# Designs tried in a protein design chat: VH-VL binders against q8tcb0r1to152. Part 2

Target 1, 152 residues: q8tcb0r1to152
Amino acid sequence: MAVTTRLTWLHEKILQNHFGGKRLSLLYKGSVHGFRNGVLLDRCCNQGPTLTVIYSEDHIIGAYAEESYQEGKYASIILFALQDTKISEWKLGLCTPETLFCCDVTKYNSPTNFQIDGRNRKVIMDLKTMENLGLAQNCTISIQDYEVFRCE

## First folded at step 1 (VH-VL)

Design u3 (framework fv_ustekinumab)
Fold by ESMFold2-Fast, scan of step 1:
Structure u3 (fold): chain C 152 residues (1-152), chain A 122 residues (1-122), chain B 107 residues (1-107)
Amino acid sequence: as target 1 above (152 residues)
Amino acid sequence: EVQLVQSGAEVKKPGESLKISCKGSGYSFTSYWLGWVRQMPGKGLDWIGIIYPGDSDTRYSPSFQGQVTMSVDKSITTAYLQWNSLKASDTAMYYCARQGEYSYGYDLFDYWGQGTLVTVSS
Amino acid sequence: DIQMTQSPSSLSASVGDRVTITCRASQGISSWLAWYQQKPEKAPKSLIYAASSLQSGVPSRFSGSGSGTDFTLTISSLQPEDFATYYCQQYNSYPLTFGQGTKLEIK
């Protein structure tokens, strides 16, 4: 079974160069491994810095974690949006993986300005975060797929 | 204005080395992949490979792997395609082209050079 | 490798005609298909990307359609400057592959 990234070679190079030139190794793909946070955490915790890329019909956005995700522990998160060859970034701050990757935003209040909901395939973010990432004024983005890469 | 300007026509003998060029202007040269395409006389288009000028990463078509080398000189925004030993079967028009802009498919070619005709005969 | 087959290999048409050219992929490529126009002794010019999106500056008489394995390029009312060879290209997977070309000639 081949697990292939949705990243184009151009997007791969742009993201590598922006986040320190590290090689990207695919750890998790929602459409292949399942849109479930338990599977994501099993594959992505303790892997060092990671890059999460979220694919929508109109947007490519994501999160760069500067340290390993570990259950219940804070990591410094930088959000990004990729428009053509340009990256807009916004420092979200400290998040635990359980806060960043939620299982159902309709049942839980977000303590952050940004959440990835794999169950409902939605990204929730406030208007200020959208503005800083250069996105249109909608508070919910539908997820077609998302991928997490180890950065080496 | 995005422009790719290629070097002039070449006439060579089998066994000789050759390096042809493609100079980019009007855009961020290091931010786009640049591809090479061969067209043999009276035939269609064959993809050779692409190079990312920002870090010189190369991706070759299996048919051309080991037959040609792609390189760049960022200081003069120029890409090169080179042969160590030419064959008569290398006679063709060679195009450079910038890999274009599209959110999920930047693998198309949006701007093309004018072409460099390479003739290899004894 | 994904093989791209165009039909017909050549056709003759008159100014004002509606012309259709087809392109078939040997396996599914979603909508990752581009169309190029090449005039004699000139470089190819990008016409269409993502199967149906017109490149900037391309006349609206050109249109593309299709998904999966079957794709069509249509010229709704042929103009004198449209006589050229047309190529399809898939960019779903590497290596990138082109169709063999369709030569559009004056009748």
Scores: ipSAE 0.006, ipTM 0.547, lowest interface PAE 13.0, mean pLDDT 84

Design u4 (framework fv_ustekinumab)
Fold by ESMFold2-Fast, scan of step 1:
Structure u4 (fold): chain C 152 residues (1-152), chain A 122 residues (1-122), chain B 107 residues (1-107)
Amino acid sequence: as target 1 above (152 residues)
Amino acid sequence: EVQLVQSGAEVKKPGESLKISCKGSGYSFTSYWLGWVRQMPGKGLDWIGIIYPGDSDTRYSPSFQGQVTMSVDKSITTAYLQWNSLKASDTAMYYCARRYDILTGEPYFDYWGQGTLVTVSS
Amino acid sequence: DIQMTQSPSSLSASVGDRVTITCRASQGISSWLAWYQQKPEKAPKSLIYAASSLQSGVPSRFSGSGSGTDFTLTISSLQPEDFATYYCQQYNSYPLTFGQGTKLEIK
């Protein structure tokens, strides 16, 4: 059987139109493939540009990678938040996939403005990033699910 | 593919110095911690320490602190374990192993070298 | 230091048997536990991390479970190549510590 996205048709069209008008092909779904960075990266590295969509109770946020994720290599990352039908975006800059998808940055990597912690089901964000994405200052984002799409 | 290739068996006398090696290939050598584990004849596994090749940061087990030195040469993707003065009690198999914590956040050892047997006898 | 105790220290089994090995931590380690297989005269091989996640390429007959202080490795249908010594390892805190090993022998 095929894996089904949590995106509604409307949300899918909004994200497609904002990020280059390309078709979205589901590569990874946390609730199906497991909330482990290794599984995610095995499925999503070397796939060209990708869109990561994170679902919480109150928010849909994510990251668009302009280049293929590759072990130890930097990719240009654009963060986004989808509120109703409006996309707020912020250019995060260069990140390796290991830094972006990391559960313990203070131990293994340099501090970062944004991280997806699948193990603890949290998004780690500094205050400036929250403000730039239009999120409330007291926001805590708990991950219910997340999906990675190839943009083809 | 990930490989860790260790140097060959060593036979030494007490008081001699020794440096054994572990060469990594098939991955970004400077992006993963590398660990060393001792196994005495007929015994279990005993953790020595870990080193991060990117900046040579080290973490030693308290029981091995000051007894051995870990180092790396990034230009040849090789890690070293060194003794200044060997003792008969250093007789053991020594393994190097890659720590898979950057991709998974899980600091376990995912790939192991074949081992270097060190025999210290008079 | 966190002490890891395995049970049993050795067991004999036949091909096709269901085998269970346990590992107990002296302190809570959440799911920060790995299992390794070591065949005679060979280096250890990673089997399981995060208490229950299979390493890529490991047969599905291997499974891990547990959290906190009590952990289990199960081999659902033992194969000839599975006769080996099995080690658990905690990576919750330094120093990293291994169990004493469980030797799985042919009955």
Scores: ipSAE 0.000, ipTM 0.489, lowest interface PAE 14.1, mean pLDDT 85

Design u5 (framework fv_ustekinumab)
Fold by ESMFold2-Fast, scan of step 1:
Structure u5 (fold): chain C 152 residues (1-152), chain A 124 residues (1-124), chain B 107 residues (1-107)
Amino acid sequence: as target 1 above (152 residues)
Amino acid sequence: EVQLVQSGAEVKKPGESLKISCKGSGYSFTSYWLGWVRQMPGKGLDWIGIIYPGDSDTRYSPSFQGQVTMSVDKSITTAYLQWNSLKASDTAMYYCARHVTEYTYGSTYYFDYWGQGTLVTVSS
Amino acid sequence: DIQMTQSPSSLSASVGDRVTITCRASQGISSWLAWYQQKPEKAPKSLIYAASSLQSGVPSRFSGSGSGTDFTLTISSLQPEDFATYYCQQYNSYPLTFGQGTKLEIK
């Protein structure tokens, strides 16, 4: 059984070429595997570099991890926004997967300015991150779906 | 104005090689996938595959894998479909067409602009 | 592969008629369906994408509806230039697949 990605072939190619030129293999899809961080981490840890793509009504954004996610360990994270055919990126820095994929609002500003809350289907980020990704200020990003790909 | 202009009709014998072309203009050639579709005489449309001109990445329909080769020359904004050894069963109209994404959220992929077609006739 | 089946294979109609063509997918494809018009000796022309979105420049008498597995193309008041073969195409899953076509002929 193959799980179908929401990425168009054009968007897949743009993201692939921007992030290392490696092929994308779907590891996790929220609408199929369940919107729970534990399920995501179980599927996506120890898989090498990964690309997380988040789909909202008005935006496609995500995160590229340059190294394997490993429980309790830091990975270098680059955030992105895809607007038509253009990618805006922002180097978030070092994050653990538990911090990046988190529904605890009290951890928002320490240690990261960006969190993916699968339980409440929202992306949490500060205004500076929104500005650097070229997003309209004070927009709320509700998650319709999100996908994680291994970059091989 | 987006245009896809294909090469002229070809008449070939079985076993001969052939390369037909599709020249794009009026858009960013390296930013869109370009697809090929076959239509046999009196029949419907069959998707052959797509190529991304920016890096020549190809994706073939399983029915056409190994039967044809897609390539591009981005310096002249031209895509090619090639056969090393033609068969009578390759007789068909061949269309190139641009794949497009919608400018609004909700990724959709279909053909928006089509070339006029290249008729390939293979007979002994 | 997802199989696309169109009904009818052909139909005859008169100018001014309301014409309905249906397309059925062997698996759920959400709304990822396009409709194309092909006139004799011409390349196909895009009519509708995402099941119901009208392509720029296409007359408003054309409309599409449906989701999942059952889809419909409607021409509300048939014009002389509408006599053609119509194809549906799914773009939910690789490989892309087309219906067999519906030939619309003058009565």
Scores: ipSAE 0.000, ipTM 0.495, lowest interface PAE 16.7, mean pLDDT 83

Design u6 (framework fv_ustekinumab)
Fold by ESMFold2-Fast, scan of step 1:
Structure u6 (fold): chain C 152 residues (1-152), chain A 123 residues (1-123), chain B 107 residues (1-107)
Amino acid sequence: as target 1 above (152 residues)
Amino acid sequence: EVQLVQSGAEVKKPGESLKISCKGSGYSFTSYWLGWVRQMPGKGLDWIGIIYPGDSDTRYSPSFQGQVTMSVDKSITTAYLQWNSLKASDTAMYYCARLGDWEVAGTDAFDIWGQGTLVTVSS
Amino acid sequence: DIQMTQSPSSLSASVGDRVTITCRASQGISSWLAWYQQKPEKAPKSLIYAASSLQSGVPSRFSGSGSGTDFTLTISSLQPEDFATYYCQQYNSYPLTFGQGTKLEIK
């Protein structure tokens, strides 16, 4: 069965342009594969650089991993926000996939300024991260869907 | 009013360099992607690549990557397609074409086409 | 790469006929398909974008339909100036790809 992205062709080209012009191949889609960290990690670990795109009513934000996600290993993460045709980015630094895609903070108690909580359908961010991405102060981002692409 | 005007036909020998042009008028040149399309004699259309004149960002078809170079000169609203060393297999009609408004989803198909430049490479 | 296949490759028709040309994508392209008309010795002309949206100045006898993988171009009443080669093109993903063309010839 063919799974299709929520990205418009315009948004896909903007993201490709910004993150090196490589093809995007859809690995995971929350609304299709289930909003569960285990399914996401199974599909997205060991796939090379990836682009995670998070869709809310008013925002498209995400994370670019410069190297493969691997269980328990650090990857260099660049966060982004896409507003119309403009990308704002912020280098988050080193994160493991378990801490980045986390809905149970008691299991992975590691400092982070950004978490994707698929179970509760929300993104957790501190004020500094929101400001650096150009988002409204104290906004909470509810996840309508999220997708992870392999960057070829 | 909106027009793309291409340079005239070229007859070249294998190994020679060539640069053909496409001049835009009647629109904001730096606000639209510009594409190049090849049509070999008696054959269909092959996409070469696109360039955004505002920042010279280029996207090439994998089959043309490294074979040609796209560039622009904003001051004269002109795009170029260049070969460093022509081959007989480069013999074709070359079209430039403007993509529609890429900031409006769905309108970014080719909407305005140049008249074409015929390139003949023979020894 | 997304492969675009047109059917038929060639078609003979008479003035006044209803003509239908089809285009199939090897993977889903939503509605991001354009149709172009090319007359002998001339540049292509844009007819339709977003599968069904008519370009400015194109006669209303031309229409497009479809989504996903199967698309059609219809000419409701063929005119003499419509004898040409027609191309579909997907713009859902890079590289941009064209169909092989359908040559519409006088019967």
Scores: ipSAE 0.005, ipTM 0.502, lowest interface PAE 17.0, mean pLDDT 85

Design u7 (framework fv_ustekinumab)
Fold by ESMFold2-Fast, scan of step 1:
Structure u7 (fold): chain C 152 residues (1-152), chain A 124 residues (1-124), chain B 107 residues (1-107)
Amino acid sequence: as target 1 above (152 residues)
Amino acid sequence: EVQLVQSGAEVKKPGESLKISCKGSGYSFTSYWLGWVRQMPGKGLDWIGIIYPGDSDTRYSPSFQGQVTMSVDKSITTAYLQWNSLKASDTAMYYCARQTYYYDSSGYEWFDPWGQGTLVTVSS
Amino acid sequence: DIQMTQSPSSLSASVGDRVTITCRASQGISSWLAWYQQKPEKAPKSLIYAASSLQSGVPSRFSGSGSGTDFTLTISSLQPEDFATYYCQQYNSYPLTFGQGTKLEIK
């Protein structure tokens, strides 16, 4: 019936309180809508600030966009990692949605500190980004699912 | 360290109002959901609802919606459960419990620790 | 609502026995099930979460298993302090629901 989030009630409140206290509305879920950038962008562009939450076997990480995603336009991105009840964050800087949600990192073959590769179900991070988020020494994280919320 | 302390036993008549309390200590009160559970004499556990003290967001069991009100006072780290008009069928032990969390949870949460309970008796 | 049914409602066992109690959900709940112990006139205590994970400080004689709809709690060697009622609780779906309880009597 309804598309339901993988966020627990506690995770939802922690994220709401940390990123501006706004309510979260689910726009996209990879396991339901498909791990395809076209579907994600169609659902998430022009929606105002968004929160992307990525679920792996050992980690919950994500990205907060302070402005609407728009084709070819930069948005200010804050990365985060959620460990138990605590959030670690690091400013990634300006990214376009096409760069952040890279569907094939090997195709672009460009240096980056962080990319979400939905096609291969991987998050690519450099070591400094991992360290700033308090994560283990591995620059590649496998994606079990990921969700994008509108922050209202 | 982490503790929930509930108010003392109450003996009331039908139609009276009542407000019982649950005081948290040893943790960040505004960072965890707090639940209420009813146990009628000789019966099992029945979930009433939960409240998030940080913003007073409430989630009630459909069976208890409109029957009771949950609230909090963050300044004294205390949660409340209130009835406007008690019935004999409200006679029960009432527990508060902190909703516990673990990393990478894909469901809701379970409860730990629990308060000692408040016995509410509504006679005739 | 997801209905939780425990079996048996009560049982008697001797110290040293292996005891198993079961919990069945009316629909699939993955592994999102907790077990609680309630001793007479006391508040419940958490024993197991995520169907099989032991709470810190709980004796290793307690174990949980199962997924989907069928779950078990096992006490490998019953001790006198294990006299209690045991409850399962699903936390896969709102509203949260408990089983009716299994009363364990020693002797």
Scores: ipSAE 0.006, ipTM 0.560, lowest interface PAE 12.6, mean pLDDT 84

Design u8 (framework fv_ustekinumab)
Fold by ESMFold2-Fast, scan of step 1:
Order: structure tokens, then sequence, then C-alpha cells
Structure u8 (fold): chain C 152 residues (1-152), chain A 122 residues (1-122), chain B 107 residues (1-107)
């Protein structure tokens, strides 16, 4: 069965160029594989650097992991927002995949000010992270879909 | 003001080559995909393909792959659509159109050229 | 390919009428649909994108709605300059595809 990205050809070019010209290979798509953390982690752990792209009604935001996601291990995460053709980024720091892709923060004892909650279809983000990404304080970050790409 | 200005009408015979143009102004030419759309007389719109002028990356509709060639000359902000050997069935109006940008608004055509009428007859 | 079917193929209406044109996709396209207006001997003009967003400079009497497979273009009070052919276009996946067009004619 074919899985097609929601990235436009323009956005694909912009993201490829910004993150070092790496080829993007789709590993996971929430609307196809299911909005469940177990499925996402199974597909995306141990794949090398990855780009997560989150689609909302008004925004495209995401996270670039500089190293492979591995259960219980930290990866260096760069958050981004794509506004028209401009990328705003902010270095979030070290996150495990379990804390980054989380709908129940009580399970994990690691602080983060950015979380992707696929179960409830929302991004959890504090005010400073929104400001650093150039997002308006009143913007809605409800997830229509999200995709994870291997960066080759 | 964004403008796409296309070359004038062409009358050709089957087997002849042709290259039509579309000149962009009023925007960053290399930062937008540019598309081509065919409209046969009395018919609807058919997407031919798009080209990204910044690196000449092309994406063709399967129906037009191998039938035409898209290219650009960045120095004069001009895109081209070319046939090596025209057929009578190529008779149509050809539009260039800028591919939109933005979060939720890319892949449709936000600005259109005036069209180039191509007539192929013996 | 995603097939786009418009209904009706032609419509006769009078100035001041409320006009509705529909467009159906053969598979789900979310909100990734645009509407274009084409007057005789002119290039198409963008009216609506993302199913419901009005293009800058387009009169407020035009509106779009729908998501998934069923979409509607509405003209709330038809004006003389609105007699034209209208096309829907999906941009959820390549190749890009257009509906066959709806010709809006004077009654």
Amino acid sequence: as target 1 above (152 residues)
Amino acid sequence: EVQLVQSGAEVKKPGESLKISCKGSGYSFTSYWLGWVRQMPGKGLDWIGIIYPGDSDTRYSPSFQGQVTMSVDKSITTAYLQWNSLKASDTAMYYCARHSRGYTVTRYFDYWGQGTLVTVSS
Amino acid sequence: DIQMTQSPSSLSASVGDRVTITCRASQGISSWLAWYQQKPEKAPKSLIYAASSLQSGVPSRFSGSGSGTDFTLTISSLQPEDFATYYCQQYNSYPLTFGQGTKLEIK
C-alpha cells in the first residue's frame, strides 16, 4: 500500500535545503499508521536522523532529531516552524522519544516544554517555545496529521 | 504586482518544433514553482507539470511525460515549454501559472499568465 | 488519479440569484481544493483556496465550504460579471486534477 506525504513539493525543497540537503524518506504517517506512540516508535527508532512534521490548520511545525531515536536515550532536538517559506528554529535540547511523543507526562521523569500528543491530537508547548518559533500566543496547535521522515 | 507574461500566438505545421515562454516579474522567480496548464478548444483545464526555477527540478503529469519539456532561464526570469515534434492534437491554449505558497495554500495556482494559443494544422 | 466531478455541468440563473455549484472528489482530499473562475477568452482567476479561504480581492459574495470528498461554491447574489465557467481543482496529491467545469449562463 502506498503512503503519500502531505508535504508540498515547495515545503519539501525548503526543509531539505534547511536541514543540509538530505533526502527525506517517509517512515510514519499518523493518519495512515495510527495516532499511537507504540507504532510511531516502532517505525522511527534506530533510523538515524529524523524530521518530524506536524500539520495544523494554520501552521507547519516540527522537530529535527540530530541522532537516532532510541528508547530511553537522549537525542538533540531542534524545533522549527515553517511560516510561508521562512523557517524559525529553536534548539530544544536533549529529549528521549518517550518524553517528546507523550500523552502522559507522569510516566517519564524528564522535563520538556514541547510534547507531541498524538492520542489527543495536540501539541503541548509553553509560551517561550511559541515565541521562539515566531508563533502567535493565541494560535491553535491541533494536529491534523504528522509525519516522520528518515534524513538520508 | 505579480505578473506572468507569455509569448504570442503560434501557428505551426505537424512535425515542427516550438518553444513558448512565460516571463515572471514582481516576485522572487526562483522561490516559486511554476506550472503549465493546457486547455483544448472548448474543453477544460489539464495540468501539464511544474518546474522549480531555483534548481530546475521538474514534475510532469503522466499524460505529458515525454510529450513536452519544461525549462527555465533564471537570468531573464523566464520559463519555457517546448515540443520537438508538434501534432495536430497539441492545438490548445497553454497557460503558465505560479504555484501558490504558504502553510495550507500551496499546489494551487494563484497567478496566471494570459495564455499562448498554439494552432497546429497543415 | 483523483477524479473531480462537478455538478451541474451548466446552470442558468438571473442576476440576484443565489447560485450553488458542487464538486466531488473520488477519494478524500481533506481541504485541499481550489476554485477558479474563467471568463470567455480570458485566463482562469483564483477565487478560493483551502476549500473555504477567499483569495485577496475576490468579492465577499463568493464562499466555499466542504471537506473530504464533497465541496460547494456559493455565490450569494449573482452579479452580471459572474457569468463564467467555474472549475474546482484538488491539490491533495499529484497529478493535480480539475473538475470538468460548470458553465454559468444568463437565464
Scores: ipSAE 0.000, ipTM 0.497, lowest interface PAE 15.7, mean pLDDT 84

Design u9 (framework fv_ustekinumab)
Fold by ESMFold2-Fast, scan of step 1:
Structure u9 (fold): chain C 152 residues (1-152), chain A 125 residues (1-125), chain B 107 residues (1-107)
Amino acid sequence: as target 1 above (152 residues)
Amino acid sequence: EVQLVQSGAEVKKPGESLKISCKGSGYSFTSYWLGWVRQMPGKGLDWIGIIYPGDSDTRYSPSFQGQVTMSVDKSITTAYLQWNSLKASDTAMYYCARTPDYDYVWGELDYFDYWGQGTLVTVSS
Amino acid sequence: DIQMTQSPSSLSASVGDRVTITCRASQGISSWLAWYQQKPEKAPKSLIYAASSLQSGVPSRFSGSGSGTDFTLTISSLQPEDFATYYCQQYNSYPLTFGQGTKLEIK
């Protein structure tokens, strides 16, 4: 009962190399386990550093957590965008998993920096974050799927 | 006030199709998951599934997967539960019920805070 | 699947009694348990969530306790309108599962 990643071999290698050569072990896949934050947190908390990869029609973006997600606890988050073979990154700073995977923008002061809204299948992102990730301001980041990997 | 109003009782024969409805009002319909629960005569509660009206994402109980279809029409704030071919064993009361809003600390909470009045479905020859 | 077992399946009590209903999960569910009240011919009503949090508008004579696998619903002083069937439900894991129900009847 292996769940398979949507990452191509090349993209998996690029992400492994960029985040320190760490092996990626799939913990969660939205289309398989459900687009619910409770399911994601149950599978991904206390797993050490993780890489979240978000798939849209035209973009692959995500977040690297430098330490374990733990409910109500801050983790250091680095955002990334993968365009062909190039990775752009932006240090988001400290986020709890509940705010990062939040479906309600009222949790953040306006403007909202970055949120993964699995329930509405959207990434919510302010203009500065979009520009720093090399994304066009008119791009639509609708979530087709997202995956979380343990980095080991 | 939050209300879920369900369609009226149905009497059907085995093999017939059926679509029952649940209309939400008094809240943001697209912001809350909506669940369906079956109660067979004299029996307890069985979870069928939940649907998110914002994008029609669904999660079914394994025992109901492939037996029924959940859908929504956002323009009239209405959810539907549909059978292509009814069986006598589908005879039951069907409830729709709303899950509460997302909790910023604890995430998604899949209990049911408001319930419809129920739709009685009777399938007999 | 997580199995929810309620005890007793039915009980008889008098107005003014302290009533205790128990719910046991087949595996740990933390505090992710809700209690519902269902009166004859009516839809269930939310009573308690997160094992011990009282739903808005529910009388204070109702209380919930427990965590992990063992949970209790208590009615401190039974009123005539409390004769109903009570259900527990876990929401820790999919599929969502209910207990079989406890029918509270008049002595």
Scores: ipSAE 0.000, ipTM 0.540, lowest interface PAE 10.9, mean pLDDT 85

Design x1 (framework fv_daxdilimab)
Fold by ESMFold2-Fast, scan of step 1:
Structure x1 (fold): chain C 152 residues (1-152), chain A 123 residues (1-123), chain B 110 residues (1-110)
Amino acid sequence: as target 1 above (152 residues)
Amino acid sequence: QVQLQQSGAEVKKPGASVKVSCKASGYTFTSYGISWVRQAPGQGLEWMGWISAYNGNTNYAQKLQGRVTMTIDTSTSTAYMELRSLRSDDTAVYYCARDEWEDYGDYEAFDIWGRGTLVTVSS
Amino acid sequence: QSALTQPASVSGSPGQSITISCTGTSSDVGGYNYVSWYQQHPGKAPKLMIYEVSNRPSGVSNRFSGSKSGNTASLTISGLQAEDEADYYCSSYTSSSTLVFGGGTKVTVL
């Protein structure tokens, strides 16, 4: 079973160049591996820097982790939005993978301004985060699919 | 090598309590919930309840509320299910199973199961 | 407690396709995309075959597929094989934040 990315060749090159990666290796794809945070964490923790790409009807957005995701450990997260060929980015700061990939903020004492809810297929953002990414339309973005790549 | 290893078979008298253990290995215990499911001889599956290995939050089937307690020991990656005031109709194989922990209503899919613990209640 | 309705038994010959239904209400199967299917051979623990209506875990044959229409979820087994003879259970999340199972269907390979 070969798993293929939803990224076009052009989008893949733009993301590689922007985040300084020489290769993007697909670790996880929601529509193939299941929209469950436990499956994502099992595949993506301890893999070095990663790029998470989220596909909606109107937007491609995501998160770049500068360090390996490790359960209970903070990683530096840069959010991005890709509109046509241009990338807008905003430094989210330190997040644990459980906080970033979570639909129930009450389970954690440090709620994020950005949350990937794979199970309900929604991205939750506050207004400040939407403004910083150039997405001043709605607080909830529906997920059609999302992918996580190891960056080498 | 993801596994859930359950304690051995138990024989109990009516009115007694039983405590079944479920030891997790091969994954991060605190990232998943554990559901307990039982099956009486020749009968179907019955969900008993769920516990978060992250914070110990529980949700029990209404029929068992007041008789069941679920706990975790994160130092040993072990979940426990205690059933009190045992009756003959509590005779069943008791399973623990791994469940996603992050979503509200986390007990939707059980991808890894223990092999079951037979509890026999007889006088 | 509300239980999901499954046929007690379904039979087929090797190579044929069979379908098992799982009927609930708008408060469970119809209200949520959290339907799972489990296969159980005698003396064994259940095995997850389908989750979230139509997704297959790694290692499950693509002969197994899941779908849902309204309040009814379905498991289809194509190319029926002798080892598919087992009990099959559906499950669903409910509006009461609980989980319920169907009564189970015995699949017989003739």
Scores: ipSAE 0.000, ipTM 0.511, lowest interface PAE 10.7, mean pLDDT 84

Design x10 (framework fv_daxdilimab)
Fold by ESMFold2-Fast, scan of step 1:
Structure x10 (fold): chain C 152 residues (1-152), chain A 123 residues (1-123), chain B 110 residues (1-110)
Amino acid sequence: as target 1 above (152 residues)
Amino acid sequence: QVQLQQSGAEVKKPGASVKVSCKASGYTFTSYGISWVRQAPGQGLEWMGWISAYNGNTNYAQKLQGRVTMTIDTSTSTAYMELRSLRSDDTAVYYCARGLYDYIWGSDAFDIWGRGTLVTVSS
Amino acid sequence: QSALTQPASVSGSPGQSITISCTGTSSDVGGYNYVSWYQQHPGKAPKLMIYEVSNRPSGVSNRFSGSKSGNTASLTISGLQAEDEADYYCSSYTSSSTLVFGGGTKVTVL
């Protein structure tokens, strides 16, 4: 089977318009490429700005990296939540790709308020981050799938 | 350059232990897993187990039954494999190899290999 | 004994195509798309040629291709060349979350 995005046409256009107006090109899809840290990093590092979209039962959330991910190097990360046609965003700050895409919710560098754990299919957020994104207060969001796009 | 550098050859007596090191360079050590594979002289490849360099979680081949321990030292980007209660049929070249990290399924493909460490078990 | 069955040897002439089989069970080769192939020259470490049944790493010639049908995975080498003379091993993930290797196949070029 071909690798296709779970984004609807409308959601794709909303995200494209909000994050620079550039085309979105799918680099990685967890349900297709496997929830492997090495595969994700190999596909998504050195690709320029990227948009990570996380699909749960009730929410679409994610992260926009303003600079290319590079192993061990910081990128400026903007978190977002997509509700209907509106994007709520909150500037997370500097993260390495290894910190943002954690395995088993293990932190090896610095404390973070947001982690994407594809291995355990969970997003970990503190309550302040949830509030800033306009989400109900839950500490863990279950991942049905997640996708990373290059923003061309 | 991405590479794995292994410690030198060892000669051991039956009943002894051996600890082989595998030093990674040229990539982010904690983003991958390390597998250990051995090969007895003139024989095929045998998987021993893997370790996550991210969190230290391990999974070992059943045949080694509590005789093997794999560890990591993130400060030196080094993986270790210790095999205890050595027998003559443990004589082999021991390889470390970088695997695609997948905690749920385990690493299944090894794209970068060390040059191997010959361990000879003889009386 | 190896868990996966490979022929002990396969031979061909330069320019020919050869195929190496790797037969397991529904608990390994047949159950998952996690089959890899390795090339090993004498005295050298193995080199990854194919992963996830049919994917090639960067730098591996497109003369090497992988496939799977039921419990049998296959490595095909087209346009056989002298430097392809080596031992080839298949590997598969198992339902026990472990890895197993085939017994290896010696490829001879005339």
Scores: ipSAE 0.000, ipTM 0.506, lowest interface PAE 12.9, mean pLDDT 83

